VH-VL binders against b1a7s3r263to410. Designs and how they scored, part 29

Target 1, 148 residues: b1a7s3r263to410
Amino acid sequence: VTIVYDTMHYSTQKMAHEIAEGIMAEGYDVEMFFLHEDERSEIVKSILDSKAIAIGAPTINDEPYPSIGDLMYYLKGLRFERTGIKRKAVTFGSMGGKGGTPASLGKDLGEYGFDVVDTCEVYYVPDEEENKACFKLGQKLVEEAKKI
Short names: E, the ipSAE of ESMFold2; O, the ipSAE of OpenDDE; V2, 0.75 times the mean of E and O plus 0.25 times the DockQ between their complexes.

## First folded at step 8 (VH-VL; framework fv_ponezumab)

Design d3 (at its last look DockQ between E and O 0.71; V2 from the best seeds 0.00; counts 0 for: pae E 5.1 > 2)
Fold by ESMFold2, look of step 8:
Structure d3 (fold): chain C 148 residues (1-148), chain A 117 residues (1-117), chain B 112 residues (1-112)
Amino acid sequence: as target 1 above (148 residues)
Amino acid sequence: QVQLVQSGAEVKKPGASVKVSCKASGYTFTYYYIHWVRQAPGQGLEWMGRINPSGGRTKYAPRLQDRVTMTRDTSTSTVYMELSSLRSEDTAVYYCARDFGSYFDYWGQGTTVTVSS
Amino acid sequence: DVVMTQSPLSLPVTLGQPASISCKSSQSLVYRDGNTYLNWFQQRPGQSPRRLIYWVSNLDSGVPDRFSGSGSGTDFTLKISRVEAEDVGVYYCMQGTHWPRTFGQGTRLEIK
């Protein structure tokens, strides 16, 4: 499973870690990417080798896709619907004012050929219940990916 | 308690190689990058490169790219940095440091490498 | 490479007085995600570096509130409102926006 995230805030990284814990609890490997540190080509290679992905970004200012847009544009061009595998996806993020980035990313991924099984958005910092929900989201992603 | 523990000091001859280890504890090893930074005697800090333990992918400073190799062993939560074709200019303290996007929240104690003929 | 220039390089200060260190970058440190990856580190004599401030102005846990960071774009400042004896050491700025990551040359703070 490939997890890709962009964060201006601790919150989105914390959500990514909880999702990863849920995936690893099911016995599956996770490859973690931070968009600022990792090259787009390596991220795409990992996605191509994966049955499931999780993509996260916060909503900041009036830009619902602050640094993920380059990756999303590249994924659009790869025509994933033609690869013979309907990869599973989830999207996640935190909001402080204008929510909706996870839903927008999910819609885009669906258009690119992914089966988006769920989205998760929290206000500012995830509380105890929201952390548990992120953990369960990781488990759900694995459950859906096993159906492939 | 997050901790990075490095291997001990080394004395090497010019032309040799050195391999420094950095063992991580107190956190999930594969969630965080490890960077290497060195400091020549009386000098400032120089970034050498980093490894993502999650997949072992590396990125190196261009001036060192042909001489540095970073690897990791997830079973021991350890990162290794190897510098080849050593020169006297490579005499320095070598640090590993953890990163998750805010850069270098925890540092190792440093490993002194002395290159002398 | 992005050049990080600190001034002054040597900063003698009187105990209890304020101190200010400048860091200028050769290129904007604002990344496309809107974040500015500019950090400050302290290296006390004989010790490993320690992070003080991340992303321009966020004080790391356990760092006294007499430390603060500010700035934008290419110009950044670390301030100590009241210098204490334990603040002796070398202070470095570092940028993480551009590859490769680069440090300023360091500012040695000493008590006069």
Scores: ipSAE 0.266, ipTM 0.758, lowest interface PAE 5.1, mean pLDDT 85
Fold by OpenDDE, look of step 8:
Structure d3 (fold): chain C 148 residues (1-148), chain A 117 residues (1-117), chain B 112 residues (1-112)
Amino acid sequence: as target 1 above (148 residues)
Amino acid sequence: QVQLVQSGAEVKKPGASVKVSCKASGYTFTYYYIHWVRQAPGQGLEWMGRINPSGGRTKYAPRLQDRVTMTRDTSTSTVYMELSSLRSEDTAVYYCARDFGSYFDYWGQGTTVTVSS
Amino acid sequence: DVVMTQSPLSLPVTLGQPASISCKSSQSLVYRDGNTYLNWFQQRPGQSPRRLIYWVSNLDSGVPDRFSGSGSGTDFTLKISRVEAEDVGVYYCMQGTHWPRTFGQGTRLEIK
């Protein structure tokens, strides 16, 4: 499973960690990418080798964090629907206002040939219950991925 | 409590290889990148490279690209930095540091590597 | 590579007086996400480096508020409002926007 995220105030990072915990609890390996640290090409390679992905970004100006745009645009061009595998996907992110990033990303991923199974969004810093939700999101992702 | 504990001092001859370890504890090992930075005696800090413990992907400084290898052992939460074809100029204190999204929030105690004939 | 240039390289300061260190980058440190990844580190004698400031002006946890960072684009400054004895050491700026990551030469702060 590939997890890709960016973060502004580390809330989305925390979410990514919880999702990873959920995934690993189900016995799946996780490769985690932080958009600031990793090259797009490396991330894509990991995604191509994965049955499932989790993409996360915070919301700014009522849109996904700018860094995610570059990745999403690249993914769009790769035409994952042609790979013969309908990869499972979840999206997640933190917001300080209206939000909507996970839903937006999910919509895009769906158009790119992914099967978006669920999303998780939190207001500012995730609380304990929200962390649990993210954990469960990871588990759900794995459960769906097992069907592939 | 986050800790990075590095292996002990090394003395090597030119042409040899050295492998320094950095054991992480107090957090989930695979969630944070580990950087390596070295400091020659009386000199500044030099970035050597970075490893993502999840997956093991690396980025190296161009000057060291052909000589440095970073690896990780998830079972022991340990990152390794191996430098080959050692030269006298490689004499330095080598640090590992954790990246918390804004770089280097925790550092190892450093490992002194001395390269001499 | 992005060259980070610090000035001065040696900074003798009287206790209680302010100090200022400049860091200039050969390229803009504004990343594609809009953030500027400029960090300041302190290295006391015989110790590992310690992060003081990240993203130009954000003070790290546990760092005294007499430290402050400012700047934009290619010009950055670390300030100490009132230098204390424990502030003796070498200070480094580091850019985290471009690969490879690069440090300034370091500024040695000493007490007069």
Scores: ipSAE 0.846, ipTM 0.942, lowest interface PAE 0.6, mean pLDDT 95
ESMFold2 (binder alone), look of step 8: mean pLDDT 93; pTM 0.942

Design d4 (at its last look DockQ between E and O 0.76; V2 from the best seeds 0.00; counts 0 for: pae E 2.7 > 2)
Fold by OpenDDE, look of step 8:
Structure d4 (fold): chain C 148 residues (1-148), chain A 117 residues (1-117), chain B 112 residues (1-112)
Amino acid sequence: as target 1 above (148 residues)
Amino acid sequence: QVQLVQSGAEVKKPGASVKVSCKASGYTFTYYYIHWVRQAPGQGLEWMGRINPSGGRTKYAPRLQDRVTMTRDTSTSTVYMELSSLRSEDTAVYYCARTFGSYFDYWGQGTTVTVSS
Amino acid sequence: DVVMTQSPLSLPVTLGQPASISCKSSQSLVYSDGNTYLNWFQQRPGQSPRRLIYWVSNLDSGVPDRFSGSGSGTDFTLKISRVEAEDVGVYYCMQGTHWPRTFGQGTRLEIK
């Protein structure tokens, strides 16, 4: 499973970690990418080798973080629908306002040929309950991925 | 408590290789990148490279790319930095450091590597 | 590679007096996300480096407020309002925007 995220105030990072915990609890390996540290090409390679992905972004100016936009544009061009595998996907992110980033990302991923199974969004810093939700999101992703 | 504990001092001959270890504890090992930074005696800090423990992917400084290899062992939460074809100029204290997000937040105690004939 | 140039390289300071260190980058450190990934590190004698400031002006937790960072684009400054004995050491700026990551030469702060 590939997890890709960016973060501004570390909330989305925390979410990514919880999702990873959920995934690993189900016995699956996770390769995690932080967009500021990793190149898009490497991330894409990981995604191509994955049956499931999680993409996380904070919201800025009522839109996904620009770095995630860049990645999404990359993914769009790869035509995943032609790979013969409908990969499972979840989206997640933190917001300080209206929100909607995970849903937006999910919509895009769906158009790119992914099966978006669920999403998780938190306001500012995730609380314990929200962390649990992220954990469960990871589990759900794996459960769906097992069907592939 | 987050800790990075590095292996002990090394003395090597020119042309040899050295492998320094950095054992991480107090956090989930695969969630945070480990960087290596070295410091020659009386000199500044030099970034050597970084490893993502979750997949083992690495980025190296171009000057060292042909000689440095970073690896990780997830079972022991340990990152390794191997430097080959050692030169006297490689004499330095080598640090591993964790990044939280994009920020270095924890450092190892350093490993002194001496290269001398 | 992005060259980070610090000045001065040696900074003798009287206790209680202010100190200022300049760091200039050979190119803009503004990242695509709009942030500027300029960091300041402190290395006390015989110790590992310690982060002080990130994103130009944000103090790390536990860093005294006598430290401050400022600047933009390619010009950055670390200031200490009142130097204390514990501030002795070498200070490094580091850019985290471009690969490879690069440090300044370091500024050695000493007490007169």
Scores: ipSAE 0.904, ipTM 0.953, lowest interface PAE 0.5, mean pLDDT 95
Fold by ESMFold2, look of step 8:
Structure d4 (fold): chain C 148 residues (1-148), chain A 117 residues (1-117), chain B 112 residues (1-112)
Amino acid sequence: as target 1 above (148 residues)
Amino acid sequence: QVQLVQSGAEVKKPGASVKVSCKASGYTFTYYYIHWVRQAPGQGLEWMGRINPSGGRTKYAPRLQDRVTMTRDTSTSTVYMELSSLRSEDTAVYYCARTFGSYFDYWGQGTTVTVSS
Amino acid sequence: DVVMTQSPLSLPVTLGQPASISCKSSQSLVYSDGNTYLNWFQQRPGQSPRRLIYWVSNLDSGVPDRFSGSGSGTDFTLKISRVEAEDVGVYYCMQGTHWPRTFGQGTRLEIK
């Protein structure tokens, strides 16, 4: 499972870690990418090798950061609906305003050929219950991916 | 809590190689990047490269790319940095550091590598 | 490579007085995600570098509030409002926006 995220604060990183904990609790390995620290080509290779992904970013002025947008544009061009498998996906993020980035990313991923099984969005920093929700999101992603 | 413990000092001859280990504890090993930074005696810091432990993917400083290899072992929570074709100017203290956003929030204690003929 | 230029390289300061260290980059350090990956580290004599400030101005936990960071784009500053004896050491800025990551030359803070 491939997790890709970007963040304004540590909030989205914390969510990514909790999702990863949920995935690993089900016995699966996670490949984690912080968009700023990795190459797009390596992230895409990991996604192509995976049947499940999690993509997260915070919301800025009701739009995703350009760096995540660049990745999403690249994924659009790969035409995942033509690859012969329907990869599972979740989206996540933190908000400081109106929110909606996880839903928007999810919509785009669906159009790109992913089966988006759920989303998770928090206000600024996840609390204990929101951390548990992210953990369960990771578990759910694996459960859905096993069906492939 | 978070701790990076490096292997002991090494003395090498020119042309040899050295492999330095960095064992992580107190956190989930695969969640954070590990960078390697070296410091020649009395000099500043030089970035050598980094590894993403969650898949073992690496990125190296261009001038070291032909001589440096970084690997990791997730079962022991350990990263390794190997530098080959050693030269006297490779004499330095080698540090591993955990990063988020290129901020090295925890550093190993350093490993002194001395290259002498 | 992005060149990080610190000034001064040597900074003798009277105990209790303020200190200011400049760090300038050859390229903007604003990444496409809106973050500016400019960091400051302190290295006391005989020790590993220690984290001080991340992403321009965020003071790390356990760092005294007499330290502060500021700046934008290519021009950044580390300030110590009142220098204490334990502040002796070398201070490095480091950019994490561009590959390879690069450090400033270091500023040696000394008590005079």
Scores: ipSAE 0.457, ipTM 0.796, lowest interface PAE 2.7, mean pLDDT 85
ESMFold2 (binder alone), look of step 8: mean pLDDT 90; pTM 0.855

Design d5 (at its last look DockQ between E and O 0.64; V2 from the best seeds 0.00; counts 0 for: pae E 3.7 > 2)
Fold by OpenDDE, look of step 8:
Structure d5 (fold): chain C 148 residues (1-148), chain A 117 residues (1-117), chain B 112 residues (1-112)
Amino acid sequence: as target 1 above (148 residues)
Amino acid sequence: QVQLVQSGAEVKKPGASVKVSCKASGYTFTYYYIHWVRQAPGQGLEWMGRINPSGGRTKYAPRLQDRVTMTRDTSTSTVYMELSSLRSEDTAVYYCARYFGSYFDYWGQGTTVTVSS
Amino acid sequence: DVVMTQSPLSLPVTLGQPASISCKSSQSLVYSDGNTYLNWFQQRPGQSPRRLIYWVSNLDSGVPDRFSGSGSGTDFTLKISRVEAEDVGVYYCMQGTHWPRTFGQGTRLEIK
């Protein structure tokens, strides 16, 4: 499973970690990418080798974080629907306002040929309950991926 | 408590290889990148490269690309930095560090590597 | 590679007086996400480096507020409002925007 995220105030990072915990709890390996640290080409390679992905972004100006936008544009051009595999996907992110980033990302991923199974969004710093939700999101992703 | 504990001092001859370890504890090992930075005696800091412990992917400084290899052992939460074809100029203190580029960082205590004939 | 140029390289300061270190990058350090990944590190004698500031002006936890960072694009400054004895050491700027990551030469702060 590939997890890709960026973070502004590290809330989305916390979410990514919880999702990873959920995934690993189900016995799956996780390769995690922080967009500031990794090249898009490497991330894409990992995604191509994955049955499931999680993409996380904080919200800025009522839109996904620009770095995630960049990645999404990359993914769009790859035409994953032509790979013959309908990969499972979840989206997640933190927001300080209206929100909607995970849903937006999910919509895009759906158009790119992914099967978006669920999303998780938190206001500012995730609390314990929200962390649990992220954990469960990871589990759900794996459960769906097993069907492939 | 987050800690990065590095292996002990090394003395090597020119042409040899050295492998320095960095054991991480106090956090989930695979969630954070480990960078390596070295410092020659009386000199500044030089970035060597980094490894993503979750997949083992690496980025190296171009000057060291052909000589440096970074690996990780997830079972022991340890990152390794191997430098081959050692030269006298490689004499330095080698540091591992967690997320020193963007997030709050932790540093190892440093490992002194001396290359001498 | 992005060249980071610090000035001065040696900075003798009287206790209680302010200090200022300049760091210039050969390229803009503004990343695609809009952030500027300029960091300041402090290295006290015989110790590992310690990050003081990230994103130009954000102090790390535990860093005294007498430290401050400023700048934009290619020009950055680290300031110490009132130098204390514990501030003795070498200060480095580092860019985290471009690969490879690169450091300034370092500025040695000493007490007069």
Scores: ipSAE 0.896, ipTM 0.951, lowest interface PAE 0.5, mean pLDDT 95
Fold by ESMFold2, look of step 8:
Structure d5 (fold): chain C 148 residues (1-148), chain A 117 residues (1-117), chain B 112 residues (1-112)
Amino acid sequence: as target 1 above (148 residues)
Amino acid sequence: QVQLVQSGAEVKKPGASVKVSCKASGYTFTYYYIHWVRQAPGQGLEWMGRINPSGGRTKYAPRLQDRVTMTRDTSTSTVYMELSSLRSEDTAVYYCARYFGSYFDYWGQGTTVTVSS
Amino acid sequence: DVVMTQSPLSLPVTLGQPASISCKSSQSLVYSDGNTYLNWFQQRPGQSPRRLIYWVSNLDSGVPDRFSGSGSGTDFTLKISRVEAEDVGVYYCMQGTHWPRTFGQGTRLEIK
């Protein structure tokens, strides 16, 4: 499973780590990427090798981070609907205002050929229950991916 | 408690190679990048490269890319930095550091590598 | 490579007095996400570098509030409001916006 997130902020990183814990609890490997630390081509290679992905970004000024937008445009062009496998996806993130980035990313991924299983958005920093929800999100992602 | 423990000091001849290890503990090894930074005697810090332990992907400083190799072993939570074709100018203390948010939050104790004839 | 230029390179300071260290970058450190990845490290004599300030102005845990960071774009400052004996060491700025990551030359702070 490939986890990609666009921010180094504690909230989104904590969510990514909890999702990864949920995936690994089911016995599956995770490859994690900071978009700012890795080349887009390496991230895309990992996504192409995966049956499940998790994509996260916070909402900044009610818009997604630009780097995630670049990745999303690239994924649009790859025509995942033609692979015969509908890869599973989740989206996640934190917000300080209106929010909505995980839902927007999820809608886009669905259009690009992913089966978006769920989304998770928290206000500022996830509390203990929201951390548990992220853990369960990772487990759910694996459960859905096994159906492929 | 996060800890990065490096291998011991090395003395090498010009033209040889050195391989320094950095063992991580106290956190999930594959969640954080490990960077390598060196410091020549009496000099400042030079970034050498980094590795993403979750897939083993690397990025190196252009000046060193032809001589440096970084690898990792997830079963032992250890990263390795190998520098080949050593020169006297490679004499330095070599540090591994855990990377978070464009910031190095934990550093190893350093490994002194001395290159002399 | 982005060049990070610190001034002064040597900073003798009277105990209890303020200190200020400048760091200038050859390119803007504002990343496409709007964040500025300028960090400060302290290296005490005989020790590994340690984290001090991240992302311009955020104090790391355990760092006294007499330390502060400021700046934007290409021009950044580390301040110590009242220098104490334990502050002796070399201070480095580092940029995490561009590849490769680069450090300033260091500023050696010492008590007069």
Scores: ipSAE 0.351, ipTM 0.755, lowest interface PAE 3.7, mean pLDDT 84
ESMFold2 (binder alone), look of step 8: mean pLDDT 91; pTM 0.912

Design d6 (at its last look DockQ between E and O 0.74; V2 from the best seeds 0.00; counts 0 for: pae E 5.0 > 2)
Fold by ESMFold2, look of step 8:
Structure d6 (fold): chain C 148 residues (1-148), chain A 117 residues (1-117), chain B 112 residues (1-112)
Amino acid sequence: as target 1 above (148 residues)
Amino acid sequence: QVQLVQSGAEVKKPGASVKVSCKASGYTFTYYYIHWVRQAPGQGLEWMGRINPSGGRTKYAPRLQDRVTMTRDTSTSTVYMELSSLRSEDTAVYYCARDFGSYFDYWGQGTTVTVSS
Amino acid sequence: DVVMTQSPLSLPVTLGQPASISCKSSQSLVYSHGNTYLNWFQQRPGQSPRRLIYWVSNLDSGVPDRFSGSGSGTDFTLKISRVEAEDVGVYYCMQGTHWPRTFGQGTRLEIK
């Protein structure tokens, strides 16, 4: 499973780690990418080799978050809807304002050929209950991926 | 408690190779990058490269990329840095550092590598 | 490579007095929408470097509040409001915005 994220305040990183813990609790390995640190081409290669992905970014109401937007634009161009394999996906993120980035990313991924299973969004820093939700999101992603 | 424990000091001759280990504990090894930074005697810090233990992906400083190799062993939570074709100017203390967000929050104790005839 | 220039390179200070260290980069360190990866490290004599401040102005856990960081773009400053004996060492700035990562030359802080 491929997890890709970027973050403004470390909150999205914490969510990514909780999702990864949920995936690993189901016995699967996770390949983690932080967009600031890793090359887009390596991320896309990992996604192509995966049956399941998780994509996260904080919500920025006044402008797109550049690193995630660049990745999403590239994924659109690859036309995953033409591959015949409907990869599973989840989206996640933290917000400091109105929110909506995980839902927007999920809609876009659906149009690109992914089966978006669920989303998770928190305000600023995830609390204990929100951490549990991210953990369960990872478990759910694996459960859905096993169906393909 | 996060700890990075490095292997012991090395004395090498020019032309040889050295392999330094960095064992991580107190956190999930694959969640954070490990960078290598060296410091020649009386000099500043030089970034050498980094490895993402999740998948083993590396990025190296351009001036070293032909001589440096970084690997990891997830079963022992250990990163390795190998520097080949050693020269006297490679004499330095070599540090590993844990990273997320390009700020190096925990550092190993350092490994002294001495290259002399 | 992005060049990081610190001044002064040697900083003798009197105990209890303020200290200020400048760090200038050859390129903007702003990565995306104001996120700036400029960090400060302290290396006490005989020790590994220790992170003091990350992303311009965020104090690391356990760092006294007499330390502060500021700046933007290419110009950054580390300040110590009242220098104590334990502050002796070399201070480095580092940029994490561009590859390869690069450090300043270091500023040696000493008690007069």
Scores: ipSAE 0.193, ipTM 0.725, lowest interface PAE 5.0, mean pLDDT 83
Fold by OpenDDE, look of step 8:
Structure d6 (fold): chain C 148 residues (1-148), chain A 117 residues (1-117), chain B 112 residues (1-112)
Amino acid sequence: as target 1 above (148 residues)
Amino acid sequence: QVQLVQSGAEVKKPGASVKVSCKASGYTFTYYYIHWVRQAPGQGLEWMGRINPSGGRTKYAPRLQDRVTMTRDTSTSTVYMELSSLRSEDTAVYYCARDFGSYFDYWGQGTTVTVSS
Amino acid sequence: DVVMTQSPLSLPVTLGQPASISCKSSQSLVYSHGNTYLNWFQQRPGQSPRRLIYWVSNLDSGVPDRFSGSGSGTDFTLKISRVEAEDVGVYYCMQGTHWPRTFGQGTRLEIK
C-alpha cells in the first residue's frame, strides 16, 4: 500500500500515520511518501506497484495543497484505468475552513480509474476519535484491496 | 522518548569501506525519514543523504552518490550508512538525524570515522 | 547547489548583549506551496547539532524565547536577545527547499 501526503502543520501527517497503523494492523506493508521529500516519479512507481493507495493533503484556499495537485496531474496522465487493475483508494486531509479536499481528491482519483472507498477529514489537529477514524480508514482500505 | 543511537568509532584505511548504524527508538521507525550528516574536524556540517525507512528509497548528495549507500532494517529499526573508497577527507563525525517534516528534530550522538594510512 | 552564506563566521559577544547572525541563500527558499524551509541549528562544543528554529521563525520545543528567526526569500536572520554562557557554540542555517540539502558555513559564537 502506498501512502502519499503533504502537510502544513503536521495534522495531515498524523492522519497518514494513523492510516498506516490501520493498514499494518491488517498485515499489509506500507510505503509512505512525504511530497516535500520524494520525487513524483518514485511515488508513481510505488502506486503502480500497489493495489491500494492513500492520498492526503491539507486544504489551502479551499483547495488541496498545490503539491498534491502536481501529483494528481501526474496520475491523471498515467491512465490507470488502462492498467487492468482497479486500485483501491482513500483520501484524507486536515482543514481550517469549510474543507472538501478529501472529497475533491477522491473525485479525481475516481476519474483516473481508482476505486475510492472512503475519506477522512479533520478540522485542525485530529482528536482521539478522529485518529481512530483514520485508523479504521486504513483497515477499510486493506479490506477492500484484498478483494482485488 | 525518541532516541537515535549510533554505532561506535571506526578506524579505516584508505580505500576501505565503513558502515555506520543508527538505531531508532521511541517512535514508529517507518514513519520518518533519516538523514545523514557529517562533520570533518573543525569544519561545518555536510548533508550526505536521506533514506525513507518505509520503502528504503534513498536520495544522496551528488558528491557522494557513487560511494554512499543507505539501507534500513525495519525489524531492528536501524538505518545504515555505508561509505566506500574511503579517503582521508572522509575523516569526520557522522550523524544520523530524524526528519519530522521540518528536518532534523532528533540527532544521534555521532560516530567518529577516522581514515588514515 | 544552493549556497548558504552565513555572516559573520566568528561572533564574539558580551554576556547579556544581543547577537545576530545572517544567512543568505543563493536561491529563493520559498517552496512551491509557499513555505520557506530554512532552519537554524545550534551545536555546542562536543555535542550533536540541535535544531533551534524551523520554517524561518518557528522555535523548536524547549528553545528559549530569547532566540528568534526572521527573513524571507533569500535573506534570513537568527537573533539572540540576550546571550548567555550556554549559547556558546556554532550556529548553522540549513535550507530544506532544494536538493541537495545544504548548510551554511557556521557561525562560532563566543563570549568576550
Scores: ipSAE 0.881, ipTM 0.950, lowest interface PAE 0.5, mean pLDDT 95
ESMFold2 (binder alone), look of step 8: mean pLDDT 93; pTM 0.929

